VH-VL binders against Endoplasmic reticulum disulfide reductase DNAJC10 (DNAJC10). Designs and how they scored, part 6

Target 1, 103 residues: Endoplasmic reticulum disulfide reductase DNAJC10 (DNAJC10), of Homo sapiens (Human) (q8ixb1r130to232)
Amino acid sequence: EIITLERREFDAAVNSGELWFVNFYSPGCSHCHDLAPTWRDFAKEVDGLLRIGAVNCGDDRMLCRMKGVNSYPSLFIFRSGMAPVKYHGDRSKESLVSFAMQH

## First folded at step 23 (VH-VL; from f6 with heavy chain Y103W)

Design n3
Fold by ESMFold2, fold request of step 25:
Structure n3 (fold): chain C 103 residues (1-103), chain A 123 residues (1-123), chain B 112 residues (1-112)
Amino acid sequence: as target 1 above (103 residues)
Amino acid sequence: EVQLVESGGDLVQPGRSLRLSCAASGFTFSYYYMSWVRQAPGKGLEWVATISGSGGSTYYADSVKGRFTISRDNAKNSLYLQMNSLRVEDTALYYCAREGYDWEYFDDAFDIWGQGTLVTVSS
Amino acid sequence: DVLMTQSPLSLPVTPGEPASISCRSSQSLLHSNGYNYLYWYLQKPGQSPQLLIYLGSNRASGVPDRFSGSGSGTDFTLKISRVEAEDVGVYYCMQADEYPYTFGQGTKVEIK
């Protein structure tokens, strides 16, 4: 399940003590559209193991800027007490799963 | 062809209301933040208001808060500015502007501008 | 509000010579994401503004390479390497780091 995170709930969710993998995207971004099917498949595969989130930067770009997002899409791991970790790998499901399991 | 066409500017007395419209064409309107920017005669540019692609977020200059309302109708590809309690200092050419240039980077540039619609507030 | 101060406010130039316009912000426009949220526009006489430079230093599509933007933080510069007659007009800097978005006062570039 992919949980859409809005400004009011974002900090509480990522500081909940659970591991969050969050997709910061824009509806006008072609690379974001290319990622969408893979992100959905990834979310299904890891359902129940970690929390999968999405932030629509087209609806609140200031939230995305506050969280250090400098390009679309940006994929980050959040865990309470740790600095967010940006994903730099390819956008295959296998690589996303591997990255998530390292954290 | 990407176009923005403003309308609704008029000569009105102080205290009256006007509604400006901006018709958008040639792009997916709902993807873009849209803004109104104004320019008083002989003066510089002043940002007035911005609305998010969905319409869920709005932002206003202090000089217009409580009097102006930005809105959009994505089904009609139209942006609006409802201007209430108009003052002489609201006299300006009002531009409709599209925000966004490079969707891969955070770029809030006004990349497309209309030709403007003139609002004159005088007694 | 972020105050944007341009200098000079009037810039008479001779065609073929360089021109330089400064823009200073009252607070840093360099965001933690690494971008400077600073923009340059040109408004030619009788026209709508047009985008020249975005994010401090990137030329917009179709803008001639004689235009360049530089600077970071609070101090930014627009340079025209060799001014042409078509470059006359009013140049504005704008910040989009935080609302309200604010413009500089404008720099009028005109031929001597």
Scores: ipSAE 0.258, ipTM 0.794, lowest interface PAE 4.5, mean pLDDT 89
Fold by OpenDDE, fold request of step 25:
Structure n3 (fold): chain C 103 residues (1-103), chain A 123 residues (1-123), chain B 112 residues (1-112)
Amino acid sequence: as target 1 above (103 residues)
Amino acid sequence: EVQLVESGGDLVQPGRSLRLSCAASGFTFSYYYMSWVRQAPGKGLEWVATISGSGGSTYYADSVKGRFTISRDNAKNSLYLQMNSLRVEDTALYYCAREGYDWEYFDDAFDIWGQGTLVTVSS
Amino acid sequence: DVLMTQSPLSLPVTPGEPASISCRSSQSLLHSNGYNYLYWYLQKPGQSPQLLIYLGSNRASGVPDRFSGSGSGTDFTLKISRVEAEDVGVYYCMQADEYPYTFGQGTKVEIK
């Protein structure tokens, strides 16, 4: 359901041809903790429609930096052949679903 | 209340080994990358090594690769630097430093430093 | 490795006058995420280094507002609007854009 992505597999995953929505988080981030249950519910709701990923920036912050992360949490849409799109909307399940379905 | 305290510095001969420790307090240790930075007497600062919060990722300066090992014990709020095959040029005051975060911003600054522990390598 | 070059290496200053230290990097420190991974530290005599500026232009907590950081890409500047006696020490710039982290040579600020 929610796939934890590490450095060695990240590029292959997001360039697989499937649509990915990835949560870049850090364990010490309070806002990340707030988002976590919403992200889980969101992932369940869109299961099978797109790929949901998570990157622990506490384990590899350079990966996160390389992917354009400049705050926690950061939510990005990835699709092969396209520039990543950062999500700036409300962190509600409804808004996340709406955004995901537009891509 | 946030504090880092280094220990383990000593006078040793070239080729010997030494293990430095850094005790952290006042913050959630496992959330932070930790680093060692050294300063030779009368010289500037030199980054030595960095370790991620979980300990899963480590990074080293070329000058110490293969000889030094950075590690941590999050249960003990402790950072370590195992130094093998010591050389005269490793002589320095070794600082433990926290790579601080503003969780709203992507910041990796050395925001907390210990007092340092002196390592002297002399023949 | 990213080479960090500070100038001047020695800076005598009259109290109350401004001071300016330059730091140049051999490659851009402006990351695609919009941040400059450039940091300034001060090491006062007999003390551990302390953070002054993070991400090029942000003053660390407790740092007086007479300190300011500016610049982007490869050219950065630390300014002290009015130098005080307590500002004496060695100032270092450091890049953390990539490993290895590298420091400038340091700039020794002294009172004339």
Scores: ipSAE 0.834, ipTM 0.940, lowest interface PAE 0.6, mean pLDDT 95
Fold by OpenDDE, look of step 23:
Structure n3 (fold): chain C 103 residues (1-103), chain A 123 residues (1-123), chain B 112 residues (1-112)
Amino acid sequence: as target 1 above (103 residues)
Amino acid sequence: EVQLVESGGDLVQPGRSLRLSCAASGFTFSYYYMSWVRQAPGKGLEWVATISGSGGSTYYADSVKGRFTISRDNAKNSLYLQMNSLRVEDTALYYCAREGYDWEYFDDAFDIWGQGTLVTVSS
Amino acid sequence: DVLMTQSPLSLPVTPGEPASISCRSSQSLLHSNGYNYLYWYLQKPGQSPQLLIYLGSNRASGVPDRFSGSGSGTDFTLKISRVEAEDVGVYYCMQADEYPYTFGQGTKVEIK
């Protein structure tokens, strides 16, 4: 369902040819905690349609910086051969699903 | 109140080992990267080592790599620096520092510092 | 390693006058995420360092507005609009763009 991505496997994963929607979060981030239940529900709803990832920036913040993260949480769509797309919409399941289905 | 308190500094001979501790209070310790920064007498600041919140990632200055080990016990709100094969040039006041997070700015500044613990390596 | 170079190393200042400290990095500290990972610290005599400026231009909590940080890329400046006696100490710039973290040599600010 939700795949935790480490540095060593991140690039391979997002360049696998599948569409990835990745949540960059930190354990100390209150907004990350607020999003967590929604993200889980979202992941369940789109299971099999795209890959849902999570990166714990508390474990590897440099990875997060390298990926252009500048706040928590940050949600990005990754597709092989394309520039990542940051999500700026409402953090509701419905909005997340809508965004994901557009890509 | 957010606070860091170092301990363990001592006078030792070269080649000996020493373990420094840093007790953290007033914040959720495990959420933060922690670092050791040292200052030789009359000199500037030198970064020594950093450890991630979970302890899964560690980083070291070349000057201490292979000799020093940074670790943490989140259950005890404690940061450690195991120093082996100490050298005269390791003599310094060792500061424990929190790499504070600003979730809006994604910041990692050393926002909290301890008072330091003095390590003296001398023959 | 990223080399941090401060200037001047010694800065005598008359109270009430402005002060300016330069910090140059050997490589750009502007990350792809849009932030400059440059920090300024002040170490007052007999005290631990304290954070003044983070990410190049943001004042830390409790820092008076007479302090300001500016710059981007490889050139940064810390300014004190009106130096006060309590501003005496050694100022350090530090980059945290990559490991190892590196500090400038420090600039000793003292009252004339």
Scores: ipSAE 0.801, ipTM 0.936, lowest interface PAE 0.7, mean pLDDT 95
Fold by ESMFold2, fold request of step 25:
Structure n3 (fold): chain C 103 residues (1-103), chain A 123 residues (1-123), chain B 112 residues (1-112)
Amino acid sequence: as target 1 above (103 residues)
Amino acid sequence: EVQLVESGGDLVQPGRSLRLSCAASGFTFSYYYMSWVRQAPGKGLEWVATISGSGGSTYYADSVKGRFTISRDNAKNSLYLQMNSLRVEDTALYYCAREGYDWEYFDDAFDIWGQGTLVTVSS
Amino acid sequence: DVLMTQSPLSLPVTPGEPASISCRSSQSLLHSNGYNYLYWYLQKPGQSPQLLIYLGSNRASGVPDRFSGSGSGTDFTLKISRVEAEDVGVYYCMQADEYPYTFGQGTKVEIK
């Protein structure tokens, strides 16, 4: 399942002690639309291993700026007490799973 | 072809209300933040209000907070500005503006502007 | 509120010569994400404003390459390498780093 994170709950969720992989997207972004089915399939495959989130930067772009997002989509792993880790790989399900497993 | 067409400007007395409309065409309206920007006669540009694509977030200049309400109807591709308790200093040409983004790099540039609708507040 | 100060406010120019407009902000517009949230617009006589430069230095689509933006942080410059008659109008800088968005006072460019 993919949990949409809003400003009020974002910090509490990613600092909960659970591992989060978060998709920062914009509704006007074509690459974000292209990612959506892959992100859904990825979320199903890793169910129970980590939390999968999404932030709609089209609704609160200042939240996304505060988290260092400068392009869409941006994919980050968050773990409490650690610096967020940006994903730079290709957007295949296999690469997403591999990245998630090593973190 | 991307177009924004404002309407609803009028001559009104102080303390009255007006509702401005902006009709959008040629793009997926719900994807874009939309803004109102005004220009008093012979003066510079002043940002008035911004609304997110879904309508979930709104922002206002201090000079209009509590009096103006920005809203949108995405089914009608329309942006609105409800202007209550109008003052003489609200006299201006009101522009509807799209906050365009090249998906990679910017969200906030006013890349498309309408021609404006004139609001005059005087006795 | 971020104060945006333009200089000069009036700029008479001779066609074919360069022109330069400065914009200074009361706070840095360079965000930690690496972008300067500074924009330039031109309002030609009797027309709506049009975007010239976004994020400090990027030319908007359809804008002639004689226009360039530079600067970072609090100090920004718009340059016209060779002014043409169609370039007359009022130039505005705007910050979009934080709400409320604010414009400079405008610089009126006129042919001598």
Scores: ipSAE 0.349, ipTM 0.823, lowest interface PAE 3.6, mean pLDDT 89
Fold by OpenDDE, fold request of step 25:
Structure n3 (fold): chain C 103 residues (1-103), chain A 123 residues (1-123), chain B 112 residues (1-112)
Amino acid sequence: as target 1 above (103 residues)
Amino acid sequence: EVQLVESGGDLVQPGRSLRLSCAASGFTFSYYYMSWVRQAPGKGLEWVATISGSGGSTYYADSVKGRFTISRDNAKNSLYLQMNSLRVEDTALYYCAREGYDWEYFDDAFDIWGQGTLVTVSS
Amino acid sequence: DVLMTQSPLSLPVTPGEPASISCRSSQSLLHSNGYNYLYWYLQKPGQSPQLLIYLGSNRASGVPDRFSGSGSGTDFTLKISRVEAEDVGVYYCMQADEYPYTFGQGTKVEIK
């Protein structure tokens, strides 16, 4: 399941003690559209292993900016007590799964 | 052609209300934050309000908070500014502006401006 | 609120000569994401403002390369390498690092 995170929920969620992989996207971003199906498939494959989130930066770009986003889409791993880790790999399901399982 | 066209400016007395409109064309309106920026005669620029693409988030300058309401109708490609309890100091040319996105650099600059509509508040 | 201070407020220039405008912010505009949320606009006489520079140093589409923006944190500069007659107008810096967005006072550039 992909959880849509808003400003009021974000910090509590990513500091819950669970591992989060969050997609920061914008509706007008073509690359975001390309990633969307892959992200859904990825979320299904890792269901129960970690938490999958999504932030609509078109609704709250300041939230995205605050979280260090400077392009779309941006994918970050969050774990309580640790600095977020940005994903720079291929946007394939296999690569996403591999990255997630390493954390 | 990307274009913004403001309308609704008028001469009104203090305490009255006025509604400005901005018609957008040439781009996917709902993808962009939109803003109102005003300029008093012979003065500089002042940010007034901003609204997100979906309309879910709004932001206001302290000078207009509680009196002005920014809204949008994405189906009509229109931006609005409802101005209540108008004051003399609200007299200005009101611009609507698009906050352009650069998906690579996450930019939010005012890249498109309308011609402005004049609001005059006078006793 | 972030205070934006421009200098000078009036800048008479001879055509062909360079021009430089300073913009200082009361707090750093360098965000944690690595960008300076500082923008430059030009308002030519009788016209609407137009974007010149975004994120401190990036020239907007269609803007001549004689315009350049530089700086980081609290100190920014707009430069015109060779001023032309069409460059006359009022230049504004603006921060969008946080709400409320705030503009500088404006710098009026005119031909001597």
Scores: ipSAE 0.829, ipTM 0.939, lowest interface PAE 0.6, mean pLDDT 95

Design n3
Fold by ESMFold2, fold request of step 25:
Structure n3 (fold): chain C 103 residues (1-103), chain A 123 residues (1-123), chain B 112 residues (1-112)
Amino acid sequence: as target 1 above (103 residues)
Amino acid sequence: EVQLVESGGDLVQPGRSLRLSCAASGFTFSYYYMSWVRQAPGKGLEWVATISGSGGSTYYADSVKGRFTISRDNAKNSLYLQMNSLRVEDTALYYCAREGYDWEYFDDAFDIWGQGTLVTVSS
Amino acid sequence: DVLMTQSPLSLPVTPGEPASISCRSSQSLLHSNGYNYLYWYLQKPGQSPQLLIYLGSNRASGVPDRFSGSGSGTDFTLKISRVEAEDVGVYYCMQADEYPYTFGQGTKVEIK
């Protein structure tokens, strides 16, 4: 339910017309490790309502820089024709759901 | 203790090949981009190649493209540089370097360096 | 390729005096994410390079506070507020905004 996005498919996926919530992470990042179980649980809760993605910036650091990522983890909403919206809230499942439903 | 130890430098004739190795210890090797940086005698630093933590992405200086191949074996905590068709201009001390300083931010800093291994290309 | 130009290339210093090294890039190193991808390294005599400053102005761990980095875009400066004998060596700036990563020519700092 969490789709790993690589460079070749990233733009097509987030411009598909579906709402995407994407986790940009690095494997060496302790906050990314702390988020992982919550992100998985969140993905299950919103299954079918929006698309949930992840990008491993440890494999393609330049893709993440090109998308404006300046820290790990970074959580963004993508919708076709709109600027990406960065999530700034706490990393609880409830806050993630609230943010996703607002968009 | 975090360490990088290079080996495989030698004196060789132009056109020959060498393989450099870098043994890593004291950190989770697969998390880090790794690079080779070289320094010709009496000269400055020149970036040579970079490989991502998984090995899925590689990047090369124009002067070595098509001749050098960077690779890694994460099970052995080892970084490699296969150097084919060596030229006199490749004569340098070759450093293995780890990329990464602050895990919460993008950073491409070479924060850990080995002691280097000397490659001399001379007829 | 991004050209990195350092000045001066040679910098004789007296201990206790300030020192300043300039680094200029051929294009802006300020990325849209707000960071300048500019780094400073010191190579002491007979040693491997070591990181001093990352992302333009941040000191690496263990680097004394007499070292500071400043600047943005294309013009960057490394300052040493009071030079000590242990600060001798060659200082390099490097950009990591795009591949290929490129270094300045180096600035050799020596005690007079």
Scores: ipSAE 0.355, ipTM 0.821, lowest interface PAE 3.5, mean pLDDT 89

